# Designs tried in a protein design chat: VHH binders against 2-(3-amino-3-carboxypropyl)histidine synthase (dph2). Part 12

Target 1, 340 residues: 2-(3-amino-3-carboxypropyl)histidine synthase (dph2), of Methanocaldococcus jannaschii (q57907)
Amino acid sequence: MLFKTIFYQKLQKKVTTLFNLETERVIREIENLNKNNPKVIFQAPEGLKLKVEKEIEKIKQYFKQKNINIEIYLWGNTCFGACDLIDNHVKNLNVDLIIHYGHEKLSYANPEIKTLFIPAYHIFNKDEEEKILNDIKNFIEKHKSGGKKVAIATTIQYKKLLKDFNPSIILGCRGEVKEGDVILFVGTGRFHPLMIAYKYQKEVFIYNPLSKCFDKISEEEINKFIKKRILAISKLLLNKPKKVGVVLSTKKGQCRKRVFDEIIKLLEENDVNYLPILVDNISPDILFYDVDCYIIVACPRIVLDDYILYKKPIYTPEEFKLFLKNSFKYKFDEIKEDDF
Below, E stands for the ipSAE of ESMFold2; O stands for the ipSAE of OpenDDE; V2 stands for 0.75 times the mean of E and O plus 0.25 times the DockQ between their complexes.

## First folded at step 5 (VHH; framework vhh_7n9e_1)

Design b1 (from a4 with F106R; at its last look DockQ between E and O 0.73; V2 from the best seeds 0.82)
Fold by ESMFold2, look of step 6:
Structure b1 (fold): chain B 340 residues (1-340), chain A 119 residues (1-119)
Amino acid sequence: as target 1 above (340 residues)
Amino acid sequence: DVQLVESGGGLVQAGGSLRLSCAASGFTFSSYAMYWGRQAPGKGREWVSGINSGGYSTAYASSVKGRFTISRDNAKNTLYLQMNNLKPEDTALYYCAREYLEDSWRDYWGQGTQVTVSS
């Protein structure tokens, strides 16, 4: 098909990382709507938006050549994950299909508008694939000969490449890893492997598919991160809050109402006044209330990555529970099916 | 805002050496893994070498192992590729890259520096 050829020609102009945007699948799903002038919205993470803009140009040209009317929109706001469904924002636009790039559907976040999830897997050339797979195979064999079972964890970008290793797919809000004596995280960044190393109390190695280097999470890194959060919890012990803002995200994949209700109950049991706050996008400028701190019932990364930006201390639900239990055994907050 | 600027390319005879540099700005250089790629005329892009954020773990494509050395100076925000015993097959546009992070998807590549190896 010409679309593969056109895609290759455009990529030769500028060197860039290649992700599989599954153009043919997107076109097929639009055609399968069997509707005149369907309305389609494209949603993507910021780092994919320019590639998706070009994808939209290809798709528009395809339907124009077939003399088929179609309304195409790009969602201009940031998409933070599969939890960031836009149904509520576009309900009055009578949208027929949403194309959601960079993620897969969450079991606990069901779109009301038909949504096609396109994972956008990283495209490696053959030589790179061979090296990555061999490096991982050799790592597994080395540890197996030393009596150690290796569990593989990765992120969505590499799911297809690594399928034969039966990897655990790590989401920023949840770090479930299958059984093993050591864990090899295949991916970029150090937050996921750090969280996993702490959660499972096991050695976590890193294989970076881009640099193709091995690395390891150190105890020093873990201790530094945990110490920051323990310090924040300790401040609550020194100055028990008199009034707490309890913030619930209304995003379908983050609206953990059962956790919110549990926190409210705990505050009432401890005679702590509170302000329940509903928001779609949590940011420092909208949290200006007369409270001593906030409990953020949303994606845990908001607290862990952004806490310095807020005027008042912010905590995850798990961190606040640790304060109430007077516990110093830190526990990462995670989004679970039963939270909703 | 992120900038990667390669330099050090040129024309060299087979068996010669070149040292490529990649000046980085607009981000915390020491926090990211980096790598070199190359593209010869009429060929697809090739991964050449990578290095972790701390600079102590490196990797090489089989075609360059033993001849090329990747390094970094985190105090100077600079990535290097020392290329020895160059072959005509090494002729390519060489570019440096910063890894994308799993939640951002944003790639960063330099514009490249040409290396031409004559017989």
Scores: ipSAE 0.812, ipTM 0.947, lowest interface PAE 0.6, mean pLDDT 88
Fold by OpenDDE, look of step 6:
Structure b1 (fold): chain B 340 residues (1-340), chain A 119 residues (1-119)
Amino acid sequence: as target 1 above (340 residues)
Amino acid sequence: DVQLVESGGGLVQAGGSLRLSCAASGFTFSSYAMYWGRQAPGKGREWVSGINSGGYSTAYASSVKGRFTISRDNAKNTLYLQMNNLKPEDTALYYCAREYLEDSWRDYWGQGTQVTVSS
């Protein structure tokens, strides 16, 4: 017992990572397989891959010291989220365990191979934690004194830190937030707070735990974003597509077959020719077909964040529906349980 | 490729001033929040100051509040840290960092610039 503790302490001191990769938990999970020469695959988003590589080295060393053989692989392809499961890709390899970093399990994405999800919580020192928590508390109190209830939303990186605030966790393309008069989004970037602001039509403030700064989503910012997408949709009115690529992701958490079928039906009803396309990873380089535009039946962020990278217009299912229905009330596309 | 290059560090006497700069490239600078951190000898990384993407919101560690000023010039893709009334305890490697996004988990920081404050 003492040797394990000393080893873990030594391992923790050497890698100043911003993220808690829960080395001990991973090791325990592997040990719990009670298998000789277990086969373990490590999957991580792009920014964590190098860190995970170092983690693999530590883990290998640990098992080597125990004279336990382990077969370890790093998943070399991209990991876009908890929806991007690799179990189907590795069925033929007799994998015993997948370690998935940076996300939590989605209710609608179930791996067939045992998968351990490591959220990779951001590591703050005590002073930073105290500052962040105090800043948020003060924000809440300020609004409360004004008779407003604050709902807290955050991303997985800060879930643990903010546990006492009972935050809504924003996962990927879904923006579900608990009730409040004002929403405070704790996290980075502007996509999620913009989406939330539009969806709920409430004031959305931002607290960035890295910069420790407050910000706010403005109406102008929302309008700008929506106008841009509406403009994209309006182009379809000017040039009605003759042929549409309908792209369905095969990723378990993105394979929205029901949505796909609905779109196909709509296209048929409107006498629009279409090309159904199945893909695992959606990228600009794989969409080169003789179509006028693409409907991306996958993560809506592919369209919303990366549309500029594509040579032809790409649309979410909801966006294309707006075109077909001659409606210009924009609706954010979100993955729902019923989409599958 | 994202690059952050710090400059402006050096040796200064207590009570003196330094201005650090961070030149950013390889990304849309104006779209990201930025922050300064420091690491003193034998100590861990410490957050010093942060600034939002628009530059109108700033934050400071209690230890530097009133003495340091963070700013940015988005047109020049440059982050600044004005350090006044420097103290020996401010001695550290100062680094510039960009916020990482949850979609990529890519964290970026520079190699740092050494600030040494003599008593």
Scores: ipSAE 0.894, ipTM 0.971, lowest interface PAE 0.4, mean pLDDT 92
ESMFold2, look of step 5: ipSAE 0.740; ipTM 0.922
ESMFold2 (binder alone), look of step 5: mean pLDDT 85; pTM 0.859
OpenDDE, look of step 5: ipSAE 0.872; ipTM 0.963
ESMFold2 (binder alone), look of step 6: mean pLDDT 84; pTM 0.853

Design b2 (from a4 with Y56S L101Y F106R; at its last look DockQ between E and O 0.60; V2 from the best seeds 0.72)
Fold by OpenDDE, look of step 5:
Parts: structure tokens; sequence; C-alpha cells
Structure b2 (fold): chain B 340 residues (1-340), chain A 119 residues (1-119)
């Protein structure tokens, strides 16, 4: 018992990473397999891969010291989220456990191989935690004094830190926020707060826990974003596509088969020729077909963030529906449980 | 490739001033919030100051508030930290860092510049 405690303590002191990779939890889960020579695959987002590599070395060392043989792999391909599961890719390897870093399990994406999700919470020191929490508290109080209720939204990295605020967690490409007059998004980037601002038509403030700065989504910013997408849709009105590529991802959390079927039906009803395309990873280099545009039935962010990288116009299912309906009331595409 | 290169550190007497610079390359600098951190010998990393992407909002640790000023020039892809009234306790390796997004988890920081404040 003493040796285990000392080793864990030594492992904790060398945490040079910004993220809690929960080394002990991972080790415990592997041990709980009660298997000789367990086969474990580590999957991580691009930015975590090198950190996970170091983690793997620690874990290997631990088991070596215990004279336990373990077969470990680092997944070398994509990890876009909890939607990007690899269980189907590794069926032939008889894997015992997958360690998935940076996300939580999605209700609509179930791995067939035992998968441990490590959210990789950002590690703040005590002073930073105090500052962040106080800044948010002050923000809430300021608005409360004005008779406004603040709803808190955040991403997985900060879920633990903000637990006392009962935050809505933005998962994947879906933004659901609890009731409030004003929304405070705690996180990085502007996509989620922008989406939320448009969806709920409420003031959205941003608190970045890394910079410790406040910001706000402006109406101008919203309008600019929407205008760009509406313009893209309008081009279809001017030049009706003769043939449309409909791309479906095979990734479990993105394989929106019902949406795909709906789109196909709509295209048929409107006498639009189409090419159904099935892929695991969607990228610009794989979409080179003789079509006028693509409907991407996968993560909406592929379209919304990366549309400029594609040679042909790409649209979300919702965007293309707007075209078919001759509507300019923009609607953000979101992955829903019923999409599958 | 994303690069962050800090400069401007050195030895200074207590009460003195330094201006740190961080040259950024390999990404759209104006799209990212930035921050300064420091690490003193035998201590962990400490957040010092942050600035939003547009430069309209800034924040400071309590230990440096009123003495340090963070700024950025998006046209020059450069982040700055003006440090006034330096104290021995400010002695540390100062590093520039970029925010990371949850979709990529790509966190970047420079190698740092050494600031030493003598009593």
Amino acid sequence: as target 1 above (340 residues)
Amino acid sequence: DVQLVESGGGLVQAGGSLRLSCAASGFTFSSYAMYWGRQAPGKGREWVSGINSGGSSTAYASSVKGRFTISRDNAKNTLYLQMNNLKPEDTALYYCAREYYEDSWRDYWGQGTQVTVSS
C-alpha cells in the first residue's frame, strides 16, 4: 500500500502539463481489466497527442515496475471529439480498452469497446482559480443588481472549475443553455458564443479563463457571420445546382443517417441530381467529384469553420433546406439525438 | 508552424523597468487571445496578464496590477508587456502564450525570456 502511494505522489509532482490527464484513474482502469497483457489504445486530439505520449511513457514505466506486461498504442489518426470513436477501426486488434482524452461520452455515440473518457480538465493554480471564480461572481452580481439573471455556459475543460455555477456544458456542435436573461460563456474561441447568441437572441458575454478577459458578442459580429452564410446560400438561388454531392460521415457521433435520408428525399422531390458519398474523415482533398456543391451531413463546424478550404461550395443540411424553401431565415445546424 | 519568441528580458535593479516583446508567427495573431505567464525558480507557472484578441480588454494578476501593462500590435503580430517598478519577487522566466481552442487543444507558448530583478 505504501509503495503505491509514493509512486502516485511522485507522478503528481511532475505534472508539467496544463491538463489533468488523470494518470491514476487510467492506471486503475487498466488494472481493473484483470487481464494478462492487456491491449490499450490511447486516443487524443491533435494538440494533446504529444502530452499523451509522455503520459504513455509514465504508464509503461508504472506497469514495468509492477512486472506487468501491457500492449499500448497511441492512435495516430484523428480525434475531433467524442463523436470520433475508433472502436470500429480496431475490431481486428482485440483491444481491451480505449483511453479517450479531451472529451466526455456523448449519449448518441456508443463505443463497442470499453472506453474511458478523460476530459483533460485545465489545471489552474489556486490564485488563478480564485481570480476566475471571483471575476465570474462579480459579473453575475453586477447583472443581478440590474435585475438580470445570468446563465453560465462553458466547455468541458472548465466544467469542474465552474461546478458551483451549474453551467450548461457545450458538447460537440450543439449549444444548449439554461434559462437566463444574459448568457456568460466561459471558454475560448468565438464560435460557440456566436452560435448561442444567434440561437437564443440574448446578450452573450465571454469570459476567457486563459486570458482572464471579458468580451461580448456584438450584433454586428452575428450579422456578419450570418450574412456570409446567407450569401453562400443565395448563390444557389442564382445558379441552381445540377448535381449535388451528399456527404455522410461514418463517424459514430456524426453519422446522421436520418438527416441524410431526409436530404436525399428532398433532393429527389425537387428533381436535383445527387451523388451520395460515404467517408470517415471529411477533408477538402477527398471532395473532387463532378458536382456543383456538397451537402455535408456530419459535424456542422466542417462547413461553418472550414468552408473556405473547399474548392466547391459546401453547405449544412439546414442551409441547403433554406435554399430549397427559398428562405433566408438562417438556422444553425446542430447534431441532435434523433439525427441517427 | 506556430512560433512565439519572447525578448526583452535581462537584469534590472529593483524599481527599474523592462519591456518584453513576443513575436508571433504561423497563425492569425489577431484572432487569438494572448497572455503572459512566468515561472520563478522552484515554483510553478503563474499567470501574469492577459489580453483579448482585439486588445480592448486586459487583465492582470493582483501581484502585478498597477505595475505591468499588457498590449498588442496585431499589425506587427507582436505582444508586449511593459513592466514598471520591478521587484525581486518578479524574477522569473517570462513566457508568451496563445489561447487554445477545445476543438484542437493546441496550446502554444514560447521558450521564455529571463527577467532578473536585483535588490
Scores: ipSAE 0.888, ipTM 0.968, lowest interface PAE 0.4, mean pLDDT 92
Fold by ESMFold2, look of step 5:
Structure b2 (fold): chain B 340 residues (1-340), chain A 119 residues (1-119)
Amino acid sequence: as target 1 above (340 residues)
Amino acid sequence: DVQLVESGGGLVQAGGSLRLSCAASGFTFSSYAMYWGRQAPGKGREWVSGINSGGSSTAYASSVKGRFTISRDNAKNTLYLQMNNLKPEDTALYYCAREYYEDSWRDYWGQGTQVTVSS
């Protein structure tokens, strides 16, 4: 390797985050507490934690230069979304402020401790921004000329970039999209566009702002996903479960107690034995009980993304209801305000 | 573990060609969009070219369009960048990247391979 190669490798390591962590806003909100030695906890998704560690160093240095004492903690456990609030875990520490990165506040998950949500919007340089916005504008205009209205859906990382398109923001495991003849999902990952295509029975195109390429959700892709879940439900029809674990997450934004109670009632009405289980973090290693399957009353993505990792079959509440109805018209489970 | 390893860089005269490779492992390569970026001394990161998961759609920065070609071989888990008619301005550390998955927030970058174009 040449010396130039070593130099460029060091420069690449100095390139930090693709995301705006709003350092000045965080500092301002800490100062606005108007309190001596405030206690502040930083919470972030796993992929942002090393970047947030660096943010903490910057913020500590800022307050040290001002000769102001501050007590800072990084929440070390995984954060899976805005529904993953830590209020009850830290209430005995008299925490003054929580900085929650990578999400915005959910309407159905209200923190008990003052919480500042930092969306961590993706930073694009001017040339990238121009290309992305022009690509999207051209897509919209082409469909408009063909008599089709395009609805834009995106995720939190691109909300600021796309503000002039009035996008629908897909949050958590709930997808609501504004009216349109076709849908353009701007973002990464294929689950949200797949769910939207199935839910609305409309064309869903994808614009990936990282590759800057268009793509489309295929019917084959949708059918493969749905067929796997329908097969799992059909196995319950062939072998009715004798005992079911019903798992309720205690995470504030996932603790769907009304859905849990409904499922328990249905199990009792159908003479199915059950074990009610409370957990904070759902994982394969903690579900080891003598049951035929589990109903996971939490974020539906736990079932849909991770079902193959579990020793026993796991189902969403909506999937279990389909079993009881002997129905093959699949319905995605979504977290709603009435679930709590 | 997700791993991206670039190769094929080197010293080339202006007007020459190089082909960069990016070997991918630790994930289902065919399921992800990929892109090339570069970083020249004293400059920020520049997006160079992108490609969708199937390879049917590609995109290029205006500075390289017509000269560079991105491609992928999903059977070999390898991303390519064919660089023709190289200019001194193309001198940079070139890296491949995988799109981050929503809710993961995790950057996936190779260490890069140096391209140096002499006049």
Scores: ipSAE 0.621, ipTM 0.889, lowest interface PAE 1.8, mean pLDDT 86
ESMFold2 (binder alone), look of step 5: mean pLDDT 84; pTM 0.847

Design b3 (from a4 with Y56S S57Y F106T; at its last look DockQ between E and O 0.09; V2 from the best seeds 0.00; counts 0 for: pae O 4.5 > 2, placed apart)
Fold by ESMFold2, look of step 5:
Structure b3 (fold): chain B 340 residues (1-340), chain A 119 residues (1-119)
Amino acid sequence: as target 1 above (340 residues)
Amino acid sequence: DVQLVESGGGLVQAGGSLRLSCAASGFTFSSYAMYWGRQAPGKGREWVSGINSGGSYTAYASSVKGRFTISRDNAKNTLYLQMNNLKPEDTALYYCAREYLEDSWTDYWGQGTQVTVSS
């Protein structure tokens, strides 16, 4: 019944992970605008939006008590990463400040509207912090005693906690890791450690700060993932496409026009017909054209995570280049500064 | 939709045992690390125990090590916490959790099951 469903949903949401939304810093930056009725937009990943909704109410109350007028909006569309800048969508609204949660500014994606990036670091209690740091220190010491240097990689949620380890911060679109004999990925999920293990051809261990468990990326996992993508490329070799959709994302941090133009040139050189397509958000339902496949010039994770959802095969630019070279040495696509 | 449902809590005397279960649905259970947390009245949230996706590695808070055992049955999509030699200090609401992933930020927690340990 509807009443029980709503009641259970309310109960399920009472216990949540705590992230530092830096309320005082946000308030201070809004005050520093020194403007009458400043217009502020809050942008967050889907998993943070309900927490940010509560943050907005807190901030509204703060300014109401000070008799300061402020115009606040929540950006309702999904925020996929630091590369998802909304400047072009809101330029007619005279926005004074964007609060962008869950990410850091990217060097190659510069907002035109003043933007405050709030990383939203995971809040651990003291006992958890102590265990996490000791587990990592012990791991490093054990490898050091065996003559091996450990490079630490992590994600934004743990950057502050792990600062004394000088970690590489892994982005979904690019995985650069500092030099080491072995790599310890401190974070959740297996995609980033898999990509790093393949890219660097090194042992990659995992420490999960939530479960506080170690793990390791196996060669079998790597081979299984690579085999799926090689199979997809092999389909092109067996049935050369007559017409290809080439999709460019208009999101500032994903709009790799240089890569798009390179792909177009390669298609023309190989006498392959194509349809150039511009989109903001790439999804299965908007790609319905009469083409044999799509090349997705955007964040590579769109292809790697979601390819099974599309009615036509989708490929990264690097995967399509492998098809043209008739090569089976897989290469992950990554977003680089020179791509734009 | 992702759902985590705890069961097995109750009233037990000090020195006794309980086994908690967490039934998972709406996601591929075997692909995720899982953990147990607890919250006692008037106290902060405490991490209790964790387990990796395959079940080959387990971890425990120092306060429960040697007394609690975490396990999982990936065929049944169920997480367990065997709690032995219970103490009054273990009295809390116990909840299971699935890890959030770095790019989704969405956390998943059960509603919890109450464990009360009397003298």
Scores: ipSAE 0.762, ipTM 0.928, lowest interface PAE 1.0, mean pLDDT 87
Fold by OpenDDE, look of step 5:
Structure b3 (fold): chain B 340 residues (1-340), chain A 119 residues (1-119)
Amino acid sequence: as target 1 above (340 residues)
Amino acid sequence: DVQLVESGGGLVQAGGSLRLSCAASGFTFSSYAMYWGRQAPGKGREWVSGINSGGSYTAYASSVKGRFTISRDNAKNTLYLQMNNLKPEDTALYYCAREYLEDSWTDYWGQGTQVTVSS
């Protein structure tokens, strides 16, 4: 009973102070508007919404104490990333500023309303930071002694911590990693490491900065994942679709119009009937049309992570291309700058 | 409020089996990847196993690979960990955690359930 309580308390303390929401920076940006009664919208990933709610209360209190009126909203819908901008949704409101938590601005997704991006860097104490950095240094040195160069990859929440390692930042569905013989992914998820491992065909190690543990993506793990998708593609070969839904997201960072056009052209060239579908949010519930399968022209992770939730088979553009080419050389779909 | 409540822990002999459950509430469970971690007394937290939102992808730490199986029932908002061929070194407080898929960060943990494996 005592151990459980102590453990719980430790976990709770870490959860409450896990991310830097840069309160002062947000306040400063609002003040810099130099506007009477500014209208500010806060957008956050679902996992941060409750924290952001508390942050909003702090901010409200600050301005109240200053006798400054401010109109604040919490965006109640999705925030899947910096690709999921809300400027188009709120154009009918005279919004002065959007605060977007959890991401950095994407080069290919530009909001029309002033948007402040707060990366929400993970917070560590000094001892933890030192431990993490030393573990990574030791890892690098170990491989260097063996004549191998280590490339570091991470997610945005650890960018600041790992700045001295010149890390590649994995943003959304893009897995670009700098040159190395071995890749060390620093983060908590396994999807990105898996994707990177397959893409670069290099050894990918994982360091979890929360647990301070090392792991590795195995060849078996890669093959297992890919085999499932190959199987899905092979089913198309067995049963050629008569009609295909082609779903294009309207989200700025996911609206891959050029890819969509390419897919449509390919379908036409192959005499495959299709239904073009425009949607903002893609979910299983909205895809109920009389088609044999769907091509999802949006974030590839919609397919790769959630395909089992859909009643009909869903495919990335790259996967469907494999079908059309009668190829089983799997290629991960990624969002590219020229997709738009 | 987001809640994660673990259950199913207990005392088991080496070579035995346990099935852990994690009941989730206060959020759209089907939208999140989940994972199991563990912490032994005097040791740091250790990642054990993870599963994506749809359940199509699972991963395991090398130490538990082939012995543990992670699964989920999104209709029941429940995460599971089947643990077979348990070893004394598996003794720990096992906890469930939520992972935000897009950014690969964790934001919530449960209180944990104790697993003790006797030799």
Scores: ipSAE 0.032, ipTM 0.435, lowest interface PAE 4.5, mean pLDDT 87
ESMFold2 (binder alone), look of step 5: mean pLDDT 84; pTM 0.849

Design b4 (from a4 with S104D F106K; at its last look DockQ between E and O 0.83; V2 from the best seeds 0.82)
Fold by OpenDDE, look of step 6:
Structure b4 (fold): chain B 340 residues (1-340), chain A 119 residues (1-119)
Amino acid sequence: as target 1 above (340 residues)
Amino acid sequence: DVQLVESGGGLVQAGGSLRLSCAASGFTFSSYAMYWGRQAPGKGREWVSGINSGGYSTAYASSVKGRFTISRDNAKNTLYLQMNNLKPEDTALYYCAREYLEDDWKDYWGQGTQVTVSS
């Protein structure tokens, strides 16, 4: 027992990572397989891959010292989220365990191979933790004094830090936030707070735990976005598409087959020719077909964030439905459990 | 490739001033929040100051509040840290960092610039 503790302590001191990769937990999970020469695959987002490589080295060393053989692979392709499971890709390899970094399991995405999800919590020192928590507390108190209830939303890497605030955890393209008069998103970037703001059609405050700064998605910004998308949809009215690419992701967490079928039916009913396309990863370079536009039946983020990267117009299923129904009440597209 | 290069460090007497710069390249600078950290000898990394992408929101550690000023010039892709009334306890390697995003988890920081404050 003492040797294990010393080894883990030594391993932790050498890698100054911003993220808790829970090395001990991973090791325990592998040990719990009770298998000779277990086959383990490590999957991580792009920014964690090199860190995970170092973890693999540590883990290999640990098992080597115990005279236990282990077969380890690093998944070399991109990992876009918890929806991007690799179990289907590795079925032929007799994999015993997948270690998935940076996310939690989605309720509607079930791997067929045992998968351990490591959230990769951000590691703050005590002073930073105190500052972050105090800043958020002060924010909440300020709004409470005005009679407003604050709902906290965050991403997985801050879940542990913010546990006392009972935050809504934003995973992937799902932006479910608990009820509140004011929403405070704690995290980095603008995608998630924008998504929340678009969904709920209200201003969203932002606290960045890295910069320790406050920001806000304004109503103006929300309206600007909606107008832009409505304009994109309106272009379809000017130039009715003759042929539409309908792209369905094969990723378990994005393979919205029911939505796909609904869209196909609508296209047929409206006498619109279409090309059904199945893809694992959606990217601009793979969409080069002779169609007028694409309907992306996958993560809405592909359309909302990356539409500018595509040579032809791309639409969410909801957006295209607006066109077909001659409605211009913008509806934010989300992945739902019933989409599958 | 993302690059962050710090400059402006040096030796200064207590009560003196320094202005650090961080030149950013390889990404859309104006789209990211930035922050300064420091690491003193024998100590861990310490957050010093942060600034949002637009530059209108700033934050400071209690130890530097009122003495340091973070700013950015998005047109020049440069982050700044004005350090006034420097103290010996401010002696550290100062580094600039970009926020990582939850979609790719890519964290970036520079190699740092040494600030030494003599008593």
Scores: ipSAE 0.881, ipTM 0.968, lowest interface PAE 0.4, mean pLDDT 92
Fold by ESMFold2, look of step 6:
Structure b4 (fold): chain B 340 residues (1-340), chain A 119 residues (1-119)
Amino acid sequence: as target 1 above (340 residues)
Amino acid sequence: DVQLVESGGGLVQAGGSLRLSCAASGFTFSSYAMYWGRQAPGKGREWVSGINSGGYSTAYASSVKGRFTISRDNAKNTLYLQMNNLKPEDTALYYCAREYLEDDWKDYWGQGTQVTVSS
């Protein structure tokens, strides 16, 4: 209809944001509910919440002009990732649709309420897009000329841009990289390329789409990261814990009950006292118990990113298993489908 | 609380030079890639130049390559842009930016410093 065409043209003029929130797709999905006064909840990572607030105003204006009643709510609590589904928190509110920004659906976390995932892909202008794609093409061709196959890994923000390179999409909690002689990580931050370099024992190069610079993960920074975690584990060897808090997250994408049960069994077999703790959100302020350390059975990034914030040492399940086996061959923990 | 403060802009004749600075605070500067962008009147944002966290890898837009030089001093938490052989088309608000991290969807840009190049 004419109104939708003019409305979308107006939205296109006002899209000056870094990320594509796919306003038209969200509106379409709400309309497709075909319900009087539908109830819709918007969920977003903290960094997108202010942008999503503005998105909600645009959507309210659209439906007001069509004389359609709609109940819109913003989920105010922190969204830590794709694993953070709110179904259980809002099941009694008769919610018709959840809009989940910044992520895509995980195969092992199935929402019970209809959920639309909006990846919020990074918007590049034409000149930037051409430079990024050409830089990557030239990198691949240079290595191919030297007899080396390049595997591409990236994060959700760049999935659309890099579609033609058949990239592996790396998640904070897990990811697999396709076979190659070298790996090019296209993204920001150094944790993912560090983890990949260690896991696969391959050369890992970095292309940062924002700075448009190439880089390489160094053995020095891998060793520094691993040393910090090995040091933390070594403290357990020096002072065997008397009592351990074992923390399980109840979030659908993090509730690794099988791993939790395995850890409890191991603690019992080794005559280590423990306190089993269920939580929704894991944070430093809720872990105040009289234990020597915690094993965090949830997303591994909670331990790896935030361990310095906790008053007691925190470990992943794989790190605790390393302690029990008297091994110093570090293994990154990952969420797997069989963990549930 | 990330803060990026640009300085060094001004009015300059075509062919002249300027050096922009960006003072960074509220984060570990040496851990992040940085870049410069610019916005001319009535136009969208344009990426100008980038630099990796260690300062040894740089990149430039074709329009400024050979004329502009990005650098950083990690001890002083400062990003620089040396602009030589300036042209009227370089007239813009110049701002520095920090990369966002995965799962951190925040736009990290300074307020900018105006560069005006007269013919």
Scores: ipSAE 0.762, ipTM 0.933, lowest interface PAE 1.0, mean pLDDT 87
ESMFold2, look of step 5: ipSAE 0.760; ipTM 0.933
ESMFold2 (binder alone), look of step 5: mean pLDDT 85; pTM 0.861
OpenDDE, look of step 5: ipSAE 0.836; ipTM 0.951
ESMFold2 (binder alone), look of step 6: mean pLDDT 85; pTM 0.860

